VH-VL binders against Small ribosomal subunit protein uS3 (rps3). Designs and how they scored, part 13

Target 1, 230 residues: Small ribosomal subunit protein uS3 (rps3), of Nanoarchaeum equitans (q74mz4)
Amino acid sequence: MASKVIRKFIQNAKLTVFSQEFIRLYLRGANVSKVIIRQTPIVNRVIIYSARPKMISEERKAHLAKLLELKFGLEKPVIEVLPIENPNLDAHVIAERLAMGIERNIRAYRRLAQRYLETIMNAGAIGAEIVIAGRLSGQRGKTWRFKAGNLRKTGTIGQFELDRAFNIAYLKPGVAGIHVTILKPDAEIPDIIEFKSPEEISIEEIEKIDKEIAEKMKKYLETYLLAKQM

## First folded at step 5 (VH-VL; framework fv_tezepelumab)

Design p34 (from p00 with light chain S31D D95A)
Fold by ESMFold2-Fast, scan of step 5:
Structure p34 (fold): chain C 230 residues (1-230), chain A 122 residues (1-122), chain B 108 residues (1-108)
Amino acid sequence: as target 1 above (230 residues)
Amino acid sequence: QMQLVESGGGVVQPGRSLRLSCAASGFTFSSYGMHWVRQAPGKGLEWVAVIWFDGSDKHYADSVKGRFTITRDNSKNTLNLQMNSLRAEDTAVYYCARGPLYDILTGYFDIWGQGTMVTVSS
Amino acid sequence: SYVLTQPPSVSVAPGQTARITCGGNNIGDEDVHWYQQKPGQAPVLVVYDDSDRPSWIPERFSGSNSGNTATLTISRGEAGDEADYYCQVWDSGSAHVVFGGGTKLTVL
């Protein structure tokens, strides 16, 4: 029973991650960042944070819901789109904008990286980094690094949030990977794993399958078990 | 306008030390990587060293590694090159040069100082 | 150890087009920058990122980069274009800036 619940939980966690990445790919151009999937007995509510919400029409939502049901087995998906409060501080938004900009003109990669770093810093970031790596033409790969502000604040990890994103610029001769890192003063909402029946979950069994998920589960169960009568 | 002004050059004997300075004005110095480039009399350009915009990383040409130290003071808009154990082959005009905004290594030099002559001779 | 090769000298008649080459193994995969240096003066950036120009540089200056050769092209050559020209790349293998040996352009 416990083993069945644990394996289903791991399958659901992996499904959630894969469907989130699929949503970002399907809605490329809408500057999608955070995707939250909230499962209930009745519906699966899919909340998509976008810097360009009007790009996600009702028709695209309906089609996406159909694809999520068919490809990922999400039952009764309901798509909701919410705006991003500060897109200039969002690593996923910047990474997509930069990737698409490079795809339109590969020669502009340096100017685009400089412009986006300036945009990020002007929006209030403590520091930011853009790394572009790939083969644009010919026989050799190359890496370009651009940095602004201060990213080496190891003693302030608890006071600042580090936002990271990866995207790919699709070029005719090849691809270029784009890595964006933003250190910002606003705390991000941490990823929370919610379980229907925590008493049915064994940390030791989860660890045999996925050690990272087991660590997250252990923290949750410790918090749950420490709870006392009011 | 944007300027880089160098100082500290002169005549020095082999094995001695010399410190070059570069004063920057007209731009946000702390947003740019800075380089030193030298040119021996009648010869071509040779890259010497770079320092990142925040001073967190530095790179040197093999010919000067272990002998030269590049530093910067962003509060004073100054770039420095401490040259120790000088050799005859270090004789050159030394230029300070500005790298592209936020990029230290992969780019061009759009602003150059006037150059300062360092002559190492006995 | 990356090496950039330039011809020592190039001549052009007034009003004609000068071409200065910069040879390097797979240099077409690199970003090439070009500098002009007149006697007693600091170098001046004339072309960057293979083909882009600073706003203060005349449109007569242009660049290209493909395969093993990058080229600086100066159309409608003028006496004021006489100078030494240097190409430059960043070598990712050594993490070093590399300059070509320089080309003296003579107009006449």
Scores: ipSAE 0.471, ipTM 0.761, lowest interface PAE 2.6, mean pLDDT 83

Design p35 (from p00 with light chain S31T)
Fold by ESMFold2-Fast, scan of step 5:
Structure p35 (fold): chain C 230 residues (1-230), chain A 122 residues (1-122), chain B 108 residues (1-108)
Amino acid sequence: as target 1 above (230 residues)
Amino acid sequence: QMQLVESGGGVVQPGRSLRLSCAASGFTFSSYGMHWVRQAPGKGLEWVAVIWFDGSDKHYADSVKGRFTITRDNSKNTLNLQMNSLRAEDTAVYYCARGPLYDILTGYFDIWGQGTMVTVSS
Amino acid sequence: SYVLTQPPSVSVAPGQTARITCGGNNIGDETVHWYQQKPGQAPVLVVYDDSDRPSWIPERFSGSNSGNTATLTISRGEAGDEADYYCQVWDSGSDHVVFGGGTKLTVL
């Protein structure tokens, strides 16, 4: 039996992740990474980090705020967009670029994965991995794995940060899941309280949540596109 | 000038051991998975073994599993194949081959060595 | 284990198109690569990822892969194209690289 406090914490965490993934999907193409939602009694600040902030117009911000109110119950959301200083070390940015690149040319999946890994390593990563799983052709799914550098933490003195992202390539024969993992030198982190907890969710649990969110986000995107055509 | 040079081949009696080496030059060896492929006289190509670029994962053809061991030394740009309990059926030219950058299992072989002949006979 | 089937030989007249097939159960779900091997020489990659070419290979070489058959197509056949040709896949079920038996191309 979980206590009331623990139950509410888990539920709020899931809602936060769900709304963050909706924002990334709605702003697909703007290379959105970190999304921070800060709730106050008077306003809810939504801070969006993007590698292409100019793609997020004032009109898109206004529409997103309305959608967040209607679909996620956020009261008085204020959308703020900030740039990403090093997009080549950001797993979410790389995952979106790779997914969209594969959507444009399915045959380029290997070349794109190789180029992005080289870009990540040249930007200063310790190690990185790209996994592509799904149907690029035919009816049966396959998995492609690409890895560079060292993803194992063996140093006791060094500080390292693990950045992970999931995205979906929408293809004619189906979908392909894109998983990006980057191990990079740890920078001084502001606002650690926003994402860190003594009780960490397991990697398996996070993967399950990401897959469920991906399926739900597809429904939202399809509904949004249909409404746009009307 | 990217190249792979095999060595260590020769004539050996059944049941004995032989060690092949492959020296790589002209590319970042530690970024590529490496394979051994063999070809019996007058026959087709047969894949033997693969090793990931960091040595963490290895796979072998069923015909050599338990007898052959693939290893690498990234500090010396060298790939090795330890062949134990050799049989007449192991007689072949052995090639080392380079897999695609950062990928080993789903890819092609763009660089091949010249091959080294292994003859197992009494 | 997974098996790739190639015809043992194919003949083509100079200037005509040669087609070399590689048969495998649901091979269209795999990624196929092709190699050329001349007597006494190491194999040379001619087509990779079903239909892409290395920069050193002429445009006359092309590939396709669908259903149960992958095909290497050599247009405007030349005497220099005479060689053994091998197809290759990665079998995801066994984590094995598999080669076809090879096809001898003769240009007469």
Scores: ipSAE 0.415, ipTM 0.721, lowest interface PAE 2.8, mean pLDDT 82

Design p39 (from p00 with light chain S51Y)
Fold by ESMFold2-Fast, scan of step 5:
Structure p39 (fold): chain C 230 residues (1-230), chain A 122 residues (1-122), chain B 108 residues (1-108)
Amino acid sequence: as target 1 above (230 residues)
Amino acid sequence: QMQLVESGGGVVQPGRSLRLSCAASGFTFSSYGMHWVRQAPGKGLEWVAVIWFDGSDKHYADSVKGRFTITRDNSKNTLNLQMNSLRAEDTAVYYCARGPLYDILTGYFDIWGQGTMVTVSS
Amino acid sequence: SYVLTQPPSVSVAPGQTARITCGGNNIGDESVHWYQQKPGQAPVLVVYDDYDRPSWIPERFSGSNSGNTATLTISRGEAGDEADYYCQVWDSGSDHVVFGGGTKLTVL
């Protein structure tokens, strides 16, 4: 016998993931790393880590809060923006910067990937990998892989963490998926709830909430699947 | 400056083995994928093999697959090519070549060695 | 395996523009690189990623890549440009590097 309470709990977990992904899409350009949504009976605290916190004005925060309330049913959302201590070690920041850089000049994809890997390693990473996959020109999808250092150090000795991110470069012939993986020394940071991979997001359920978000998510998922297929 | 120096070439009979080495200097060897490219006398360039900068993956041309083994030692800045079951068709100048920084497979070769001659004859 | 086709030879008059072609099925979807090789010497990279040039290569060298043909263009041809030229791609379908057969450029 299925429990209504358990089904509602699972639905609420999915809506939280969808809300986090919406926030990242809405604030594209602000180099948002991770988003924490702490729900209480009184308020919902939305904590956004950004490498460009000044891009998120009080007006933009207010509008985002209203959207989260209207589209996802978050009661009394309170938006808090915190800076990222080491943006050069943050996979989400690097992925967005790389995606937007490629959008500005598709010809620079290799040079950008190499430069960001150097930036990551110089910031103290143990290892890092950048994968760019998609149809950048012509009729066929391609995959470019760039890697530096050692990505195989793990465990209780050394205290390392693996940071992963995915982003999309929107290009004239289509889209390109960008995957960033960074292995870095474990830092004293607040517990951050990372939302799951695009495959865990149901487009059908998002359409029930917002058709515009669903349209964005369709392109996101299509790019992710295309990148994975290659 | 940046340099690649091949060694180990020579004359060898069909069916035997030969090991080529490439010594790298002047750059961070462990950050670059490395390739072997050969050229038969009077013929064009033919790609032989690649090894990723961390040694985690390797690829070979169909003509040498199963006979040649590419390896590297990042602590010694050396690239190696073990050539087994040699054939007359393997006669060529063998070049080691450097791929782009951090690029695992998909680029160009900006630094080449001077080449080492391998002659397979009876 | 993917095949790249180059003309065996191309001639150019001094000071004129030489064009060396590299044909391949949907080669415009690949990144094409070009090498210059003089007798008894190792190849030298002259153009990479279709149209980018290493800092040590003169501005006279340029490239293009569209559809089924990539082209290496050498403006203001000089005697020192006489060499064999090879195009190269990475074939992602086979995980192989593919070279063209080479083109001998003669000046004069």
Scores: ipSAE 0.438, ipTM 0.721, lowest interface PAE 2.6, mean pLDDT 83

Design p43 (from p00 with light chain S92D G93S D95S)
Fold by ESMFold2-Fast, scan of step 5:
Structure p43 (fold): chain C 230 residues (1-230), chain A 122 residues (1-122), chain B 108 residues (1-108)
Amino acid sequence: as target 1 above (230 residues)
Amino acid sequence: QMQLVESGGGVVQPGRSLRLSCAASGFTFSSYGMHWVRQAPGKGLEWVAVIWFDGSDKHYADSVKGRFTITRDNSKNTLNLQMNSLRAEDTAVYYCARGPLYDILTGYFDIWGQGTMVTVSS
Amino acid sequence: SYVLTQPPSVSVAPGQTARITCGGNNIGDESVHWYQQKPGQAPVLVVYDDSDRPSWIPERFSGSNSGNTATLTISRGEAGDEADYYCQVWDDSSSHVVFGGGTKLTVL
């Protein structure tokens, strides 16, 4: 009874987080941030917040809906794409832009991190930090840290909204993990999201649906584990 | 217009103390990490210390650790180096230098002061 | 600790290319910066992040970095290039800035 309900709730919560990360990876390049899965009696609404909504075509929505149905068991998924009010204050948007920028030119990592921190602070953040950790040609990991403003968790006004994101830059000498932390002005509703550990992601299950996505997720997991060792 | 000006150098006896200052102008001082670099007469550059833009973290060369203290005052756009227990081998021109914007250490020095001479002699 | 090795001196004829090396174990994994220092003057940044150049530095200055050697290249050498040149990295393991010993460039 109660234990069955609790087990079902926990399993559904894990599946939801896993599905949200899969959607972000599948739509890489569209600057996807928040993903909400809202169950209704008729359909499962999947609301995707994107800084580049035009990159998510009706064909891509249809394919994503099919993947979510086949693998994650989402009954009658309906994909909705909404714009992000301020992409310059969104950690997931910044992390993806930075990752893809570094992929285009790894030597620009410092210039890009500085530019994005300035962009974040000018958009009204209280503080922000960008950490880049990666494997170089020598197979040794190294960490670069950039920060601006105040990242204190203790404020004089109510609660702060702390936004965090992780992304990967795919480079010829290896991979680099990118962590973005943004502390926004005080908000009544904290937007703190606890992500499912990458170690719990089933690559074998995802590969049954899409081999390319499974390969990217495996590389993501490897980068995450390497970053944790550093 | 962006400049760093050191002051406080002079001749001191071994075991004494000296305080160096660096005045910054023409840029947002509170956004940059700051360093001290020294150069003994006829010798190469030797890094001394760094302080993050917000003063939250500091690092020192092994030769000065425990004797020197780096501080900053962002309200006055000043960087300071308190030098205690001075030794003959501390004799050098001391430069203050600016690190990259928001980078807490891993970068270059694009603005340097003209230097101030510290001579430790008995 | 981490050590950067530079030749103590390099000579170049006017109009020719000078190359100054900076050796370090796996230095290609680091970002290397280069400074020019003339007698009685403060150092001046000439190349940063291996090969980027400040806007006030002539295009004759360039850099490269791979394996165990970083190189500062000065094309079309002129008398005004005579100076001491220093390479620099950040050593993450010790949290220290490391400078090379310096190279005296002579244009004759």
Scores: ipSAE 0.278, ipTM 0.651, lowest interface PAE 3.8, mean pLDDT 82

Design p46 (from p00 with light chain V89S W90A G93S S94G D95T H96Y)
Fold by ESMFold2-Fast, scan of step 5:
Structure p46 (fold): chain C 230 residues (1-230), chain A 122 residues (1-122), chain B 108 residues (1-108)
Amino acid sequence: as target 1 above (230 residues)
Amino acid sequence: QMQLVESGGGVVQPGRSLRLSCAASGFTFSSYGMHWVRQAPGKGLEWVAVIWFDGSDKHYADSVKGRFTITRDNSKNTLNLQMNSLRAEDTAVYYCARGPLYDILTGYFDIWGQGTMVTVSS
Amino acid sequence: SYVLTQPPSVSVAPGQTARITCGGNNIGDESVHWYQQKPGQAPVLVVYDDSDRPSWIPERFSGSNSGNTATLTISRGEAGDEADYYCQSADSSGTYVVFGGGTKLTVL
């Protein structure tokens, strides 16, 4: 059903998303959240939002620009780093901090999840959820779910913004996927209002998170390993 | 002081219903998942049901599924267990217990009530 | 249904170390928690997440979990440690709670 022009646009959009994910993985530890690539005939501006902008040195920016040109064919990339207004309400920042914390001490996963949920809620979130899935010890995988506040947008329009992020903790027995969902004020007006029971809505949200974790795990692992080798 | 106090236990005939309540105090009730755990006389602990901190999700042991309903009222700091179609094997001391902060099913129980006895007989 | 196996009883002399086991297929892949229950009283959490201890529990209580066996260790046993001990973990799906059958610890 899609025209050739639309198909090309979709492929270019996917490449842009993969480039953004590469940047986030290459700069792992700098708490990178939003990455915007603005293409012009003269230059390609790469705007990186970071909770630790000083961690991204001029040398690191130069190397990243070269990698973007070599790996993704991005011509004349110009890298700009901007601070994040509130890191404690940013799902990408929280997901990376959680993943790295668990990597340093696997046994602290519950305490870290609880601490970050409190941090998120104290920063003014309406609700938040952290899902950890994978192998933290032994051979068998498992899912841990932690939730605070209210994540449902029922009966209210335009008062909430949903921020979601995924990250991976690299552990001795394997990997664990970390999904963070934060509901904060000032959301876009939704086109459709959902009319479902609270329990049904909760189950669908969990299933969606589980599918996203599974889908992204393979992509992130490949990209992360490539970035780590450089 | 953090405390859980159960009530509503008693003697009831098979096939009848009984409603248990658990009053919480000394902590932010709305931030914790809550569980019911039972213990038959002279037997071990058996998990019965859990309810998420906001009431949005619930799970039951297979032995009680379809007969028991767990609910909570965060405005009153109260947990409830509606027990229908009671059987002799439901005879037990019923404890309410607090799960870890923001955890739904994976964790331990750090606070327990004193328990309330439910006897299903003749 | 997933079953956690505990010995029905364990005896220890005062001042000696008691070890109570909790057996389950690949239990080392799950978190295990331990409870102490004295007659007529509610259970008390003594060890959680395999080896962590609540601040109100003496350092004599410790835990481990690997392979198919989790162990609660009580060093320098005292008469006051005499109780039933239960292990707890998640079932195979990781979403339901399961308890062991309990172990009666006798200090004599």
Scores: ipSAE 0.036, ipTM 0.577, lowest interface PAE 6.3, mean pLDDT 81

Design p53 (from p00 with heavy chain F53Y)
Fold by ESMFold2-Fast, scan of step 5:
Structure p53 (fold): chain C 230 residues (1-230), chain A 122 residues (1-122), chain B 108 residues (1-108)
Amino acid sequence: as target 1 above (230 residues)
Amino acid sequence: QMQLVESGGGVVQPGRSLRLSCAASGFTFSSYGMHWVRQAPGKGLEWVAVIWYDGSDKHYADSVKGRFTITRDNSKNTLNLQMNSLRAEDTAVYYCARGPLYDILTGYFDIWGQGTMVTVSS
Amino acid sequence: SYVLTQPPSVSVAPGQTARITCGGNNIGDESVHWYQQKPGQAPVLVVYDDSDRPSWIPERFSGSNSGNTATLTISRGEAGDEADYYCQVWDSGSDHVVFGGGTKLTVL
């Protein structure tokens, strides 16, 4: 039998991930990356790191706070917005920019992926990879992979951060998943953390995980839009 | 401007070896995957080999696997093809060609050299 | 062992539209690229990723790809379009580049 404590912990962890993804979806366009929820005896502080803080008005913060309370049961949420130190090294920022760029011009997907890899590498990344999977054209999904620098790091690494993000380009014929991986210099990594090079991680494995998250995010988006129309 | 120039072609006897080179200029060579494509006289295009931008991965056509070795020297902007155990059917014009920027799965070839002729004959 | 099939030859009158096909099992799931090769010259990329054109290629060149057939379309055919045309895909299953057998386009 599963422990009640462990089951509850896993459920809370999933809810945290879902609320973070909901926040990124609600604030789409503001290039949201890290979201931290800090509980105090009085309030729950929601700290949002954004590459475009000015796009998150006080009105949007107030509405988001109400949605977090209603959807996730977060008591007395207080929204704080902080800038991202280097947005060009942030996988979530790059993934959103790429997704929105493809939505504006689907035929530019290759040029956009190449441009953002240049941007990432020029910002000082050790290596980076962009994978675009889905229906950009044709009847079935296709997969495109772009890679720059050195991502062949395996085993226990104490000096690098592997930053991963997933986003979705919403297109008329369907959707395309955008996967961004960035290996950053001088990052702190816990001693026991091992990671596998993106080269060695199968696209099939990535798509399985990302599809599950994408389905949940689509449900959140549908629920949010429905609530907005009521 | 952007250019690829092949060299090293010639007439060679069956079973011998030949080394082809391709000099790249006018673009950041180290950012592109590179290919060798050949064309026998009066025949169609046949892909030979690819090497990724950093030399980390290589793939070969079944007809040349085990006999040909593709290498690159990013410090010299040079692509090489070492051809061993040559056969009459290896007779062709050999082109070097550039893949898309950062593409680890080859897409298309936007820049081609003018080719170098390899004749395997007794 | 993926195979691309092209007709050996296609003819078109000046000013008319030429269509060159490239057949392959589920080719619509692949990205198809097209090359033009004139006698004694290296190939030139004319269409990539099914339907995109390099900036140096006239808008008369277009492409499509669905099901088991990709098509290169050359509208308002000109004498300068006479060449051999090759389709190409990357077969991810074998990690091989595959070319079609080529189609000779004749413009009267």
Scores: ipSAE 0.391, ipTM 0.686, lowest interface PAE 2.8, mean pLDDT 83

Design p55 (from p00 with heavy chain W52S F53Y)
Fold by ESMFold2-Fast, scan of step 5:
Structure p55 (fold): chain C 230 residues (1-230), chain A 122 residues (1-122), chain B 108 residues (1-108)
Amino acid sequence: as target 1 above (230 residues)
Amino acid sequence: QMQLVESGGGVVQPGRSLRLSCAASGFTFSSYGMHWVRQAPGKGLEWVAVISYDGSDKHYADSVKGRFTITRDNSKNTLNLQMNSLRAEDTAVYYCARGPLYDILTGYFDIWGQGTMVTVSS
Amino acid sequence: SYVLTQPPSVSVAPGQTARITCGGNNIGDESVHWYQQKPGQAPVLVVYDDSDRPSWIPERFSGSNSGNTATLTISRGEAGDEADYYCQVWDSGSDHVVFGGGTKLTVL
C-alpha cells in the first residue's frame, strides 16, 4: 500500500481540486477564473480571480467560507477576491459568459461563439478555439467547432501562454459542454520601463520605486549596458 | 474585394470523372469552412459538401457520398471537388460558397462564386 | 430526413409587403438563413440567423422564426426584388445543409 506521506498527499490533492470546483460553481455569474488555496499554519487563504469582483459581496464571501469549512473541512478560510487584468483573454471568463449566454437563448449559440472569438482576437490573442458539444438543436447531440488565428505557432521563439477552460450550459433538453482554448502573449515587462531608456534612469531614482520594480529596472539597466559592449 | 472563382466545368460522359476548383481572394481563406452547392437547370439549390477550415472534417450529401471528394489547399487559397462516377443527375451549375467566419463546418453562405456548369451526357 | 417547405410562388404589388414562409418541424429551434437568386446569377445572402441582415441589404428585408414556421418579410416591394428566394438550415442531427424548394416572387 502507499506510505502515510503519499496517502496524505493524495487526500490533500483531492480536497484542493474539489474545493476549487465548488467555489467556481458557487460563484457562477461572477466570471471566476483561477482559484488558489494557500495553506498556512494560521489560516487557509482562498484567492479568487474574478472579472466581476463586485458580485462577490462580503456576505457572500462569509457564506462561502462557512461552506468550505463545513463541506471540505477547510480550517479558518479567508476569502480574497482579485480582479482579472484582461477578462477578454481569460478562457474561464469567456467559457462562463458563453455558457450563460447560450442558457438565455440556445438558438444564439453560433452568434455568441463568433462574437466571443472576435472579442478574444481583438484583445490580442494569437489564436483561439471554442468547442460546443451537446444537444443545442435537432434530434442528436453534436459538436460545433469555431477557430480563429493560429493555435500552433512553430519555428518562432516567443513568450506565449495556452489558457484552457471547460464550462457547462444548463439547458432544458440537457447540458452542453463548452471548451475554450486561447493562445495569448505572456505577461510583458511593465510599461513603466518604457517611459525612459535604461541609460536615462539613475540608480537613486530606481531606489525610490517599490522594491520589486526597482530590482527589475536595475537588471534591465545592467543588461542594456552589457549589450552595448557586445 | 472578396471573391470566389470556380473553374473546371464542362461536358463529360456518364461514369467518367471531373475536377472542379475554386480560387479564393480578398479574405483569410484558412479561417473559413467551405462548401459546394449545386443547382440543376430550372431546379432549386442542393448542398453537396463541406470541408472545415483546416481540412480535418468533411461532410457530403447522401447523393454524392462515396463518389465525390472535397479537398482544400490553404497555402494556395484553393478549394477542390473531385467528382467520380458521374451520373446524369449530377448535371448542374456548381457553386463554391463560404461559411461563417471561425465556424468550422456549419452556418450560412455570405460569399458565392458565379458557378461552373457540369453537364453529364453523351 | 429534415425537409423545408416553401410555397412555389408569391405575388406582391409594388409598395406592398411580401411574406415568404419556410415550414419545418420545430424550425424555431434552428437558425434559418435566406437567399435571393435572380436569373443567371449566383444566390445572395439577404437574411441570416433568423433575423440578422448583411450590412449591404436594405432594412425592408427582415426575418422571423418561431415554432414550425420561419418567414422572410420584404416591405415596400420593388421590381428589383423579383427573384427566387430560398430558406436554409444546418441540420445538426444529420450534419447536412438543407435548402427549401424555393419561392418565386413576382412584383406585379
Scores: ipSAE 0.306, ipTM 0.643, lowest interface PAE 3.0, mean pLDDT 83

